# VHH binders against F-box/kelch-repeat protein At1g80440: the designs that were tried, part 2

Target 1, 354 residues: F-box/kelch-repeat protein At1g80440, of Arabidopsis thaliana (Mouse-ear cress) (q9m8l2)
Amino acid sequence: MELIPNLPDDVARECLLRSSYQQFPVIASVCRAWNREVSLSQFLHQRKASRHSQELLILSQARVDPAGSGKIIATPEYRISVLESGSGLWTELPPIPGQTKGLPLFCRLVSVGSDLIVLGGLDPITWQAHDSVFVFSFLTSKWRVGATMPGVRRSFFGCASDSDRTVLVAGGHNEEKCALTSAMVYDVSEDKWTFLPDMARERDECKAVFHAGRFHVIGGYATEEQGQFSKTAESFDVSTWEWGPLTEDFLDDTGDTVSPPTCVAGGDLYACWGGDVMMFLNDKWQKVGQIPADVYNVTYVAVRPGMLIVIGNGKALAGYGEATVGYICDLSSSRWVKLETHGGHVQAGCFLEV

## First folded at step 1 (VHH)

Design a5 (framework vhh_etentamig_d1)
Fold by ESMFold2-Fast, scan of step 1:
Structure a5 (fold): chain B 354 residues (1-354), chain A 126 residues (1-126)
Amino acid sequence: as target 1 above (354 residues)
Amino acid sequence: EVQLLESGGGLVQPGGSLRLSCAASGFTFSSYAMSWVRQAPGKGPEWVSGISGSGGSTYYADSVKGRFTISRDNSKNTLYLQMNSLRAEDTAVYYCARGYTIEYSTGEYTYYFDYRGQGTLVTVSS
């Protein structure tokens, strides 16, 4: 097959590898050979290996009210903001078809391959939990609707991606504010949900991470213990289809009962609580940094090799349309640099490399 | 015009009870989640409780869970907060707010409300 007329395939591939992700839909539309080329898993792998891949910070973010009309903003409107790390350029994804008032409130964002997955959340007017799954393909620049989350509708669940194929969900609460033990996995390519065995404990407002082949569910609280966050954790082994034993003292005894934001970077686990950045080292949490004082509460934490990103509110009663505060920490120097967030409240986020 | 008018505040002894009311007008009350927010003297604002538009879901700050009960009467466009087993630390101006507040992470509350009333003072003192 000949990718570009009168040009060897190897030379043609070199040209395609150097393209911006914004050009992928255009490239895919040229002909079947080009569509096939950019759709191959090896294409994205080769882009990363050749250092032509682009790292994207993806945020569910409210628009700032620049006018300050003297009127309190009537309704929060969330859109997907995208920061390309290399260029510093901010863009906005197209709206989800049929979601005219923006993203569901408190929806979860995860990445799987070159896809952004938006799960759950609440209708801000009715408080009705969404069971919706929306998938944005960076290859086609289009949204699709995935299979709905099965079972009872849930909010504030733990959610993590294996980054390759699946999204796992556990806990949260149902429409009666009862904490859940149930868990499930979504296969993005097959568009299919499968229930997992129940967790040992019901866990509302838990956190989840995927690490070393296991889906870890951390903290949360039982229905009768609202706001009294558990220090326990448990993990599901996808290969054996079994939950491992409950870990009673996974979270350090800091005197806190809060569920910290957590993320995994290259095997390292980070959490933020009490104004501190914590790292899990040698089976214990160790303080490795202090969150800048102008971040009142943290709403999003992400880790990349050598870098930590923290985003949150700048004050106690920050309106959703007020500018957020964000920082990037260089983990080797422990230096913080302010990140321009170009918008209001950030409710969720993820990284994606294409 | 959206209007929220609180009432029911006053002086009460520790261990006592009070019921706050909020009369809403200028919008379709049953279509909106509602919250109570308080501000103690010399302290920042604190979210207290939230309720869904239908009244089917209720949410409470840990500091008031088991003692306070939020409710609404959509036929009267009125929001209520029943406060039992009151403590000195419950002394604050209580505000009715349109919208919701949810504890998302780190134990702090994130606020999403667009209108707030003028407040009603609750003093718990012997």
Scores: ipSAE 0.000, ipTM 0.348, lowest interface PAE 10.8, mean pLDDT 79

Design a6 (framework vhh_etentamig_d1)
Fold by ESMFold2-Fast, scan of step 1:
Structure a6 (fold): chain B 354 residues (1-354), chain A 125 residues (1-125)
Amino acid sequence: as target 1 above (354 residues)
Amino acid sequence: EVQLLESGGGLVQPGGSLRLSCAASGFTFSSYAMSWVRQAPGKGPEWVSGISGSGGSTYYADSVKGRFTISRDNSKNTLYLQMNSLRAEDTAVYYCAKVTYENPSTGYWEYFDYRGQGTLVTVSS
């Protein structure tokens, strides 16, 4: 039914399936038939099935002076950088309307379907906590404002997506710097928040991952333990609407620095501690690799089945942080390739396939 | 009458983050540049970061560039220091200071009026 004059429908569809995501808004604007075709969930499924989908690494990166040395002289202005894995090409998303000084500081990035979701953080001008939800559609290349996070305003919360429909949030601290037990879920298509039952522990600066059908909330610290990260974890089962039992020693004490913020999920569960890459296997953390020696401080870790990305700072010389350094590891070969980052400090990121 | 009250310090693991706050009272906060100064155990004071009265200009010691971010909320008379990627050498008492001179680059605490009690940051396993 979506005939292109003098071209069979199956050939026309094959051409659309092979197009770059950057062309989706243009394709959608050609005619109603093409707009309908790229808007179907079947279209994205067929792109993945035919191996024409594009895998995007999405990063919140600080701008650097274009003519300068990459020094941070002012409050960082964050923007969204996008790396298309197949081509190695970088691009930048348009700014969020009304956010003149860039993305919220310490905001969370997650992907749901073909949408990028930006949650929370601090206003870069006032440093007041945001309850904001911003959604970027890769189908339209447009931002929209989602329903605000309900309840007390929170910062430094754990956040994870099921990749399909929902975003889950837990912990953080309120405007009085009190660690929170509360958790909630956002349904992106319905634009609706729902509170979950409270966690067993209050968890400021916790890490959340969606893994094996469960929303896991790892570590963090109670108000009385500021900066002393817990080794406990708990997980929420969205099908039963219940938190599972608390796991007391989820984070392994290997004698090295334990950093819950480096825990990531992508097929398997990984963490980066003390220069080591750890994998969670048989209820224990196992060392599976070493981070390249020129990455002094790890600031961001991301994982997909078969691929691990590590971004951090180079080794300091007389106290100044060296340039941002990144690497991609092929998990099947354990080989590292240096990543060109085209920017400053990375505060958040996610993967999205479109 | 001038008071500065630091908070937000604590024990933190290497690689962790802390956000320090300084509540200011008794003067027109937005009219003065503000600074953070730290003193590590057994060492002299070290200037860490400075910010102009409007917040439009920020300055950092080489030891913290790329890791620390200074900011202010003039509507709340509050100064902040966001400390990321903390290292053992960042262990110190952190002081909030009202700058009396336009050039805070010397960093010496005695050139800064109305330092508060400080807040202890300990970076260790």
Scores: ipSAE 0.007, ipTM 0.266, lowest interface PAE 12.2, mean pLDDT 78

Design a7 (framework vhh_etentamig_d1)
Fold by ESMFold2-Fast, scan of step 1:
Structure a7 (fold): chain B 354 residues (1-354), chain A 122 residues (1-122)
Amino acid sequence: as target 1 above (354 residues)
Amino acid sequence: EVQLLESGGGLVQPGGSLRLSCAASGFTFSSYAMSWVRQAPGKGPEWVSGISGSGGSTYYADSVKGRFTISRDNSKNTLYLQMNSLRAEDTAVYYCAKGWEYTGSYTEFDYRGQGTLVTVSS
C-alpha cells in the first residue's frame, strides 16, 4: 500500500522521518499505514541515523504562583515539563487522567523507546505509597496505566531503564520503613513485572543506573542504619539473571554524603557530590568539574556524550523557600551555560530521544 | 555529613503537651526549609508541619492546626515542635526532615536517626 498517493514509499518515509515529534499523534491518526510506519522501531532508528531525531529533557516540576511571583506554594502540583534541546522550546504534557493533585511526590521518571514511564511515589495528600505505573506515548500523546508494581508497596527505590525495553527497580522501604533487598523488572511492551533475585544488601534511598548491560544499585542504607549511607554497590546482569559480587568501597571517596545523583552516558559513569562533578574512571572517582555556586542541592543529573545537565535547588529566599536552577556543561571545555527553567522545584527527570 | 537528632518524645495523657527538638549538623541550617513528619505503627509517613529557612513562614497539616507550633533557632541549628492538646491519634514516631514536600528532597535525604516516639495514652 502506498504511504502517500503518487509518491514512492522511500520518498514518503523521508518526509515522515523529518517530522517534529509533536506531529506524531497527527501522523499516527491519519491511517493504519502511517500509524504502522511511525510505530516501527526502525522508524525511530532511522530518525536517529539521519539526524532528524529530537532530544527531550523531561522533568517532573512544580507549578509556580499564578501571579508570576516565582515563589513556591505550600501544596505544589507537579506536572511534566518538556524541553526540546534543538529549539529551546518548553511544553507541558497533558495531566494524568484521575490525578487531581498532580504527579505523585518523589515518583521516578524513566524513558523506554518513545515512552515516558512514571513509577511509584507518594500520594500528595495522604503520603501513602503508590504502586502505580503511568506510561505516556510520544507517538499518540496519551497516557495509559501499566501493570502495578508487585509485592510490598515501596518508596525511595532505585530505578533505571535500559532505554530500549525494560525498567528495573530495587530497594527502597516498605510501609513499616524497613529497607528492602528485593528487585524487579518491568517489560513495557508486555506490560509485565518479573521479580529478580534479592540484592545482597538492604538499600533504602539508593540510586540506580543501567550501564554496560548491567543494572547498578548504588548506596542506600539498611533499616538499622537509617541516615548512614552505604558506600557499597552491586549490579545485576539481565542476560545471566545474576547479581555480581558486592563492591564494598564504591562510594568510599564521598565521605559521609548521601547516595549521590548518578547518571551514565556511553562508557562513562558520573555523579555529583560536594559541589563537584565526578567521573568513575579506572575503578575510582575523579573530579572533572565544579558545579556553579548557585546550585545548592542537586536533584537531577543527566549526561549526553560531551554534555552534562545539572538541575537542583537554589539557595533559600527569605520566607519563600528555594528556586530551581539548572545548567548545561560542555565537558570538553568545562564551561557552564545557565538553563532557563520557567518553573518550580524539579523532583525527577529523564532524557528521551524521538 | 548531614545529621538530624530528634528528642523530647515520651508518654503523655490526652490533652497534655510535649516539645520536640531536632539538632541539625553537616549543612547550612538557615538555608533550608525544615519539616516534621510522623509515622504511626503500620501507617505511612504523614507530613505534620513546615517552616521556611528564615522562620518567617510556617505551615501545618489540617489535623494539627491550632494545636502544634513549629519554630527554629538558626543560631543553635535547632528545630522545634510544640505540641498542645494532644490526642490518641497523635501517637507516632516523629522525624525531623530537611526541606518541604515542595522541594522534593526532604524525605529522601533526612530521616536521620530513629526519630522520637510520642505516645498519647492514659
Scores: ipSAE 0.008, ipTM 0.215, lowest interface PAE 13.1, mean pLDDT 77

Design a8 (framework vhh_etentamig_d1)
Fold by ESMFold2-Fast, scan of step 1:
Formats: C-alpha cells, structure tokens, sequence
Structure a8 (fold): chain B 354 residues (1-354), chain A 124 residues (1-124)
C-alpha cells in the first residue's frame, strides 16, 4: 500500500523524514504503516543521516507572571519548556499526569534516545523526596511511569545519561540527611534498575557527567562535612563494572564553595564556575572563555560540534520567576550570541535530538 | 566553614508569639537569600518563609501569611522569624536555611547549611 496517496513510497518516506517532531504523534495516528515508520529506530537514524533531525533544548522552568511584574510566588511551579534550536520556536510539554503543582523541585533531567527522563526531586507540596521516574516519549508525546528508584529515597544526587541506553545515579542524601555512597543504573529499554558497587566517598549534592565511557561523580560532601564541598572525584567504568581510583583535587582551586553548577560532556568535558567556562584538558582545568555578565546563575550547559550553549537565570525580579538567559558560544572564535529565551527560573535541563 | 545556629523556640500557648533567631557565620550573609523551614513530628519539611539577600523581598507560605514576619540584620549576620497568632499546627522544629534559589543552578538543596533547629511547641 501507499504511505501517501499518489506518491511513491520513497518520496512519501522522505516527506515523513522532513516532518517536525511535533507531528510524530499525528503521523503515527494516520494508519498502521505510518505508525510503523515513525516507531522504527531506523526512522530516527534516517532523520539524523539525512540532516532532518531537530535539536531540542529541554528545560525545567518556573512559571512567569504574565505581566512580567515579578509577582511574589512562594514555591515556583515548574513545567518542561522545549526550544527547537534551528527554528528558535518554544513549546511546552503536557504536564505529568498526577503532578498538579508541576515538576518535582530539583528533579534531574536526562535524555536517552528520543526519551526525556525526569528523576527524583522533592514533591512541591510536601517537599518529600520522590523515587519517581517519569519518561516522556517524543515519538508519542506521552508520559509514562518508569520503575521507581530502588533502595532508600534520595535527593540531591548526581545523575548522568550515556545518551544511548542508561541513566546513572550516585550519592545524594536520605531522609535523615545522611550522605550516600550508593550508586545505581537504569536501563531505559528494559525499565530496570541495577545497583553499582558503592563509591569510595559519601557524596551529598554531588555533580555527575558521563564522559569518555565513564560515569564521573564530582564533589559533594559527607554527612559530617555538610557545606564543605569535596574537590575529589571518582568514575565508574561501565565496561569493567569497577570504580577507578579516587582523584584528589579534581576541581582544583575553583574559588567556589560548591560542586560546579554545570558540567557537560560532548567529546570534551566543560564546567562553569566563577564566571568562567572551563575545559578539562591534559588532566587539568583550563579557562576557555568568560560567561556573559547578564547570566547570573548557570543552570545548564550543552556542547554541540563547534559550539557551547549556556542557559541560566538573569537577575531575579522578585526572587522566584526570574528570567531565563541563554547564549551560544562559537568555540573556534570564543564569540557569544544571545539566544532568544523566555520563561522563569531554570532548575534543570538536557539536550535531545529527534 | 558555614554555621547556622537557631534559637528562640519554646513552649507557647495558642494565640501567643515567639521570635526565632538564626546566627550565621562562614559566608557573606548579605549575598544569600535565607529561608525558614519547619518539620512537624512525623511529617516532611515545609517551607515557611524566605527573604532576599538585601531584605527587600519577602515570601510566605499561605499557612503563615499575615501571621509570620521574616526579617534580617545583615550587620549582625542574623535572620529572624516573628511568629504571631500561633496555632497548634505550627508545632514543629524550625530550621534556618541558606537558600539556593537565587544563587542555585537548580541542583542544590533548599536546606543547604541548615542548622540543628529550634523546637516550637504550641499547646495549652
């Protein structure tokens, strides 16, 4: 049968490959043939190979007063905002069913394939730690509930994705605010958690990145050292199933009292602290740029071939509901171009290509 | 070294008043928003009130609005919570917290550098 009436299948398939991701659920609903086409992993591979894929910046953003007046909001209501990089168009994802006051506070956002994964955080009503895993499929535009995080409930853990299949979690603290050594991995396709061996150190409020085949857990603090952030790091090799040796002074003298607010890996490891963009090169951090002064807090950094994207908050108008500010840096020229942004305070972000 | 020390809690009758204090040290106090958070027996923590670093903006949970007043004295590195018209449901341990909402990347605990807390019991 014909995918599109009066068109050869190869031409019809080309038309589907060129469609916006926003049309995928609509396309899938037309008939079984179209549903099969967009559901195949081959479809996304073909979109990327033919240069029709769309690059999405996904942000957890607070609601903004429509008047822009900085109305006082006691607890911000977070939603998912999506920026399509090529068009500059913003959209909002549907709310997670049952989450009436928005996304969990301080939840982690990661991407795996065409899925957005929301992990943990605090319930915005009760401030109780979530063990919840919510998965949004960009192929279906639907939320599903994943297997809950096993073990003790944790908050403020390190979280990173390999972008391919798995999400890794380490550290944080339990309900008694005791820092944790435990770590685990979530296989998105299998909907299954597996514990890793414990880290060498307790790490509350640590930062994690997946870089060069390893899950890196950076900084944080032990229970007895609350607020005294470690400069150490350790990394897990998923191929050998072993933690590497503890690295002392990994963060160097950053002048910061916290783990770097944002670390990113996209071939190269970057971190933002002290108003600077740093790159990990030759076993040391090197300054490669300076963050534009109107970015008050960096909340998310993403790297693309030849460019770095920095998303953060501008100066708060009334505290909660502060404006989003973003920039793209051309890494070859170190030139910054301001992104057209909207919305309030950004608490988390990730990057996804569909 | 960051330290927060809460004081001023105690036993009070319904309709009474208490003023809580939090002495802060080890950081540039005026550069950080501060919050009061409470935890009633057997319940999770509840955010009560917040104040900007300058003291120019204050925020309150609906449950305490009109009854509680948050303030700060940056010259003394001290945070205050004036609690009026106290109710039995205000019974909790009250924690002073260095608020990361204004300085946070969104990845940090709202109860960062919280102290040991001070117990407030409202009963007749």
Amino acid sequence: as target 1 above (354 residues)
Amino acid sequence: EVQLLESGGGLVQPGGSLRLSCAASGFTFSSYAMSWVRQAPGKGPEWVSGISGSGGSTYYADSVKGRFTISRDNSKNTLYLQMNSLRAEDTAVYYCAKDRWYDSSGYYEPFDYRGQGTLVTVSS
Scores: ipSAE 0.006, ipTM 0.260, lowest interface PAE 11.0, mean pLDDT 78

Design a9 (framework vhh_etentamig_d1)
Fold by ESMFold2-Fast, scan of step 1:
Structure a9 (fold): chain B 354 residues (1-354), chain A 123 residues (1-123)
Amino acid sequence: as target 1 above (354 residues)
Amino acid sequence: EVQLLESGGGLVQPGGSLRLSCAASGFTFSDYYMSWVRQAPGKGPEWVSGISYSGGSTYYADSVKGRFTISRDNSKNTLYLQMNSLRAEDTAVYYCAKESYTFEWGGTKFDYRGQGTLVTVSS
């Protein structure tokens, strides 16, 4: 009935909108009316509109060897580190039940609403491909297991979220190291996978972004062209259920031997290669910034209006336990500020606003 | 061009030993983490062992720990894998792999540039 007894519903909703995301599980447990309010998609939209939402940087990050010793060590353990932008505080999510050696190697991280989705990757013990889907709810602070990815087991695929309901997957390679043309979409609320029509090209180690109703798949390589990264791109239109025409020279000469880290914000596509930050404008790539020299390899890039985040390895480091180097750039001033990043190597990341 | 040339494989009886070598060229060998990866018949690639650029840190899969030793000679651009107490389940093609720090948005990726060397453990 009433959200809070003896208070108008509008006043009660304003109180809920101002709560920290860390309180959501407690709020949801109080009563059915409160649980219903915080679970509505409009609740998160209202938090953003009123500027009470919290921006979270979520990273799959290796544990650092505390001794720094020359002891024989197994494959490093990856966990989820979370940085809350407003407070600058770091936390760690609880481990995925049953994953004794941490997150799958090379798994993908995406966000849908208030959920973090962990997809695929390799078992850290056997290096066998996972078809696993793990979902962390920031409303309940609990992990659940989603429906497994259908078809052949794949790794090193492109992955992007529409941020609202679905996660799209394309390419990668199977256990025979054959690059894949297949693509599929996961509906998080329905817990169902649906195959898309195949891409025009096989794409192992491709990148993906979602923008304006289109799932863009960029780069990668075909089985017979292993290590020869394609400059092509193609995009799937969710409304028509069709792939658009192949763009043959989408990527300029990147100078790199890999598909570049890419992200999208406010309609603008960004990519990092050769020590430069590039933006796609007027059908060509334009240099818009230079990455600080102590970032040896960019492993994760994200852009928000007026703000660019770059995370990578430090210069001349090696191995899974390597230190992370991160920077935030204010795009209006072109000033770089070093981001404090505790722990080791970052293998994946995403942004979540809750 | 990155080139990795593996050698030292062959037929060996259970309990035997083999030493694999990998000659690297086309990149600054001393700047990269190096690994051995194997692929058994009908299976996907399995990471076996890794070594930091200086040789100061070594890592092993649980299945080979205590039996295999990875090492490197940066002056010769060569990676080694000493395999002791070999078992039938160690039968695989062994690949020398250069780690790429730019692959997979933060993930490390092994670049299989060589043809591999076959190790068969059978009586």
Scores: ipSAE 0.000, ipTM 0.181, lowest interface PAE 17.1, mean pLDDT 78

Design b1 (framework vhh_6fv0_2)
Fold by ESMFold2-Fast, scan of step 1:
Structure b1 (fold): chain B 354 residues (1-354), chain A 123 residues (1-123)
Amino acid sequence: as target 1 above (354 residues)
Amino acid sequence: QVQLQESGGGLVQPGGSLRLSCAASGFTFSNYAMYWVRQAPEKGLEWVSTISTGGGSTYYKDSVKGRFTVSRDNAKNTLYLQMNSLKPEDAAQYYCAREYTWTGSEYVYFDYRGQGTQVTVSS
């Protein structure tokens, strides 16, 4: 049937392309034809091409005022907060069905197409490692459960998305606190996991990024070197299905007084350490910014063309109730503007465009 | 299954001392940094102290530094907090909590399964 009665289908599609993402579930509920249109990958590609897409900053944040419940709670409840960059509007996603105490602790967030993927972490009730994959569709505003991560249960692994089809996972530690060499890839559309060849090094608490067709796994430590972070990196070429050679001094500028860097990939590779924002250019790390001094611990960094976002904990008090502090930097002017975060501690984040 | 059981609280006069204990089970205690947190009536949860996996590094809230000492016995799976020169403002329910990784932020979140132990400071 006609998408919109009395309108040519091309005109009707143009009207749908201009809709807010928050209207997608409503549009999809009108009839099967509309549901089909907004569910097509072509629909989202056309929205991006026509500049009608919306950029979303997605964060796993602890709820504010945990002590207000009237009982002592040691484990904060995490929820998904969403900032729409164009409007400045903050919203909250619905809870994952069956997860009554919020998101898994230390879970990873990545985006694939119009889907938010939540991977791993620790059950907030039992503190047992999750092998769970939860997928939120921004087209339907519904959660679904993906295929569980195969093999040994792992925590504190590196995780990155190609943003298009796959999520890659490497390292972490098992339930015996032994660092892992294994790696695997999840195909979101096929709902299937495949093991990669093992990395050259065991890497607990490593970082990962997808950059220029390669899955990069950076730093971490072996079981015998707990807390002594490696400066090495290695990368998996998804086209050849092979790990490249180990890079020994990839993080040689990090020193021994900083936590492992937080790495992000947009058009360029970035990392944060020592109060500085670094960019990887011409096989060298170059300082491109200084993080505002009131950001105590950087928990999330994101880069978009011309824009850098840094989110972390404030220094206002120790323990529970630490204020979240965020900043946006215009890279062309080097100007930092404070971001209104309206929430507690951020443990993970990603960007998504719909 | 993680279990943490606190003990050693009680009533003490201002300037007095108490030693709190926390018995841990259900995990490899020596692999985790441990925390003491407290909650006074009408107040939020407050971090008090952190101890590294081997006990070599300790951290304290400014208001308790020099008065409180955290320690651990990994052979006994037990965490301790020695509290000296107690003040009325130290009165609270005290909880021990586990950090998942010892290299995490000093503000890494906690799991406690115990009911806590009450400390009252009054004349």
Scores: ipSAE 0.006, ipTM 0.304, lowest interface PAE 10.1, mean pLDDT 78

Design b10 (framework vhh_6fv0_2)
Fold by ESMFold2-Fast, scan of step 1:
Structure b10 (fold): chain B 354 residues (1-354), chain A 122 residues (1-122)
Amino acid sequence: as target 1 above (354 residues)
Amino acid sequence: QVQLQESGGGLVQPGGSLRLSCAASGFTFSDYWMYWVRQAPEKGLEWVSTISSSGSYTYYKDSVKGRFTVSRDNAKNTLYLQMNSLKPEDAAQYYCATDYWTYGESTYFDYRGQGTQVTVSS
């Protein structure tokens, strides 16, 4: 059967490769052959190889009051905003079915393949910790519910994806505000959680990154050290199934700062503190850039080849939330360009390529 | 609807005392840790004190330890901060927060209460 009537299959495939991700659900719904074409991992690989793939910045972002005051006492309603990097166009994903008050507060966002994974956070109505896993497929434009996070319910945990198959979670605190040592991994395709061995340290409000087969968990604080952030880090080797030795002084250069926003791209580890962009080189943190002065507090950092994205809060607005400010830096030119964002506070984000 | 309403601030002389209150509604107050944070003019938010859900565990910023006392009344859904021996450096807008509005991630959400102003003369 021809993919497109009166068109050779190789030409038809070329047309599908050039389609926008927003068309994937329509394409998948036409017939079984088209659904199979866009569902294959080779399809997404060929899109990337032919330079037809789209890079998406995905943010959990609060709705802004239509009046634009920004100084409102209300429970914020979070939704998923999507920026397509090539076109500069913003869109909003459909709401999660049954989540009438928006995304969980303080939830984590990661990408696995063509899927967006939303993990944990607090219920906006009850203020109880979620063990929920929500998965959005960019191929179908549909949400599904994944297997719940096992064990004690946790908030403010570290979370990172290997981008291909799994999501790893470590630390946070339980419902009694006790910092956790436990860690676990979620296999998205098998919809299954597995516990890891415990970390050496309790780590509430830690940061996590996945790099070169290792899940790195950085900073955080123990229950007895509330607000006194650890300078230590440790990493889990997914091939040996073991935590490596504790690095005692990993963040000694940060002074008294909280666990810094961290990210990895192309083998490099980046973090932001003290108004600076830092890169971990030769076992030392080195300054590689300076964050624009109107970014008062950095909440999200992402690095792509040749590009750094920094999102944070503007200066405090006298007792109500702060305006979101964002910048992109072209690392080849060292030029910062302000992101045009029309939403409220960003609580989480990730990158996805489809 | 979650609501936090601070009160009890005002103008005092150095060495004076104030008792701040925070009335909580819209959630099960007795299940949550509570925090006091403050913001002086042209400075960032600064953590001051923490109290556990039961009231059994309390934590303080070093500069206020021995002068400030946090407490709570779960029957009244109210959090308190007793401030003694006030110094000019304590002058700030004081906010209460749930245990999920602390240390970076929760600091800047739109549901932050209006706070109560503490001014220390001189």
Scores: ipSAE 0.005, ipTM 0.234, lowest interface PAE 11.2, mean pLDDT 78

Design b11 (framework vhh_6fv0_2)
Fold by ESMFold2-Fast, scan of step 1:
Structure b11 (fold): chain B 354 residues (1-354), chain A 122 residues (1-122)
Amino acid sequence: as target 1 above (354 residues)
Amino acid sequence: QVQLQESGGGLVQPGGSLRLSCAASGFTFSDYWMYWVRQAPEKGLEWVSTISSSGSYTYYKDSVKGRFTVSRDNAKNTLYLQMNSLKPEDAAQYYCAKRFYLESGKYTYDYRGQGTQVTVSS
């Protein structure tokens, strides 16, 4: 069947491959043939192979308080902001149905394929821990509800995706503020959770990354060590289904009192602490850049070929500010260019290619 | 209506002591973990201490351990912070919070009051 009237199918497919992701729902609505074409896994593979895919930076970002630095801070209302890297255009995703006060506070964002997954956090109305899983499809521009996180309700857990099929969760704290050792994995296509063996350490407010078949859980603190962040790390091997031994003094910078934002680029691990961008190489951290001074603290880091994206809070004139400041660092030159982020505090983010 | 009202601040000499109080109303105080946080002029909000709903578990920022003691009286709906051996770096506006969440460089809180000012100087 003819995809576009009076146009050969190979030329018509080339036109579809070059379309913006914002057009996918419109394209899918035209007819069965177009809907089938954009729904094929080959479509996304072909877009990436032909270099017509779009790189999206996805952020859970608070709406700016109109009163500015008010004396009493209201509960922030979070929404999903999307930056398309090639055009520099910002958009906002539709709200999650039924979530009238925005995204859960301190929820986690990860990407799996062409899906954005929102996990956990606290209800902005009741401040009760959520076991919720919400999935946004960039192919359909629709939200769906996934299977709830099993076990005790947890907040401030580490979370990472293998980018292909699964999301892994570890640590955090329960509703009694007790740090957790438990971990679990969510299979997005099967809509099923499975518990992992427990970690060696309780890890509240830990960070997590996924690399080369391993789920790495970094830092955090035990219940008895509230606010005293661990320098240890451990990793789960998804192929053997077991945790490796603890890495002691993994975070050997004594100047940082919190688990640093971390990300993986290619085969390399990056983290931001003490005003510096660090790279883990030959079993030690090496400084590869200095974070611009107007970034008070780093809340999110992401990486793309040859570039690091750093987003954090700006300082208010009279103290701590809720304004968001972002930069892109060219890793080959160590030069920083300001990223136009707009809006308020960024609590979570992820990178997605579609 | 949830309300938190801090009191007990003032001017004190280095090495002196102050006892802060937080009167809570509008919620079941005995069901919540409570927090003390502070903000010095031109600095960010800083967590100081945490106490469990029963009072059985207490946690402190490293720089105040051994000097500060948090306690609560659930019958009076009141949270306390006993501050001994005060240092110039302890000077700040002190707040109590019903829910204070600490995450990598971000602080948030629920039902924060107006605070009480602590000044440490000769």
Scores: ipSAE 0.005, ipTM 0.299, lowest interface PAE 10.8, mean pLDDT 79

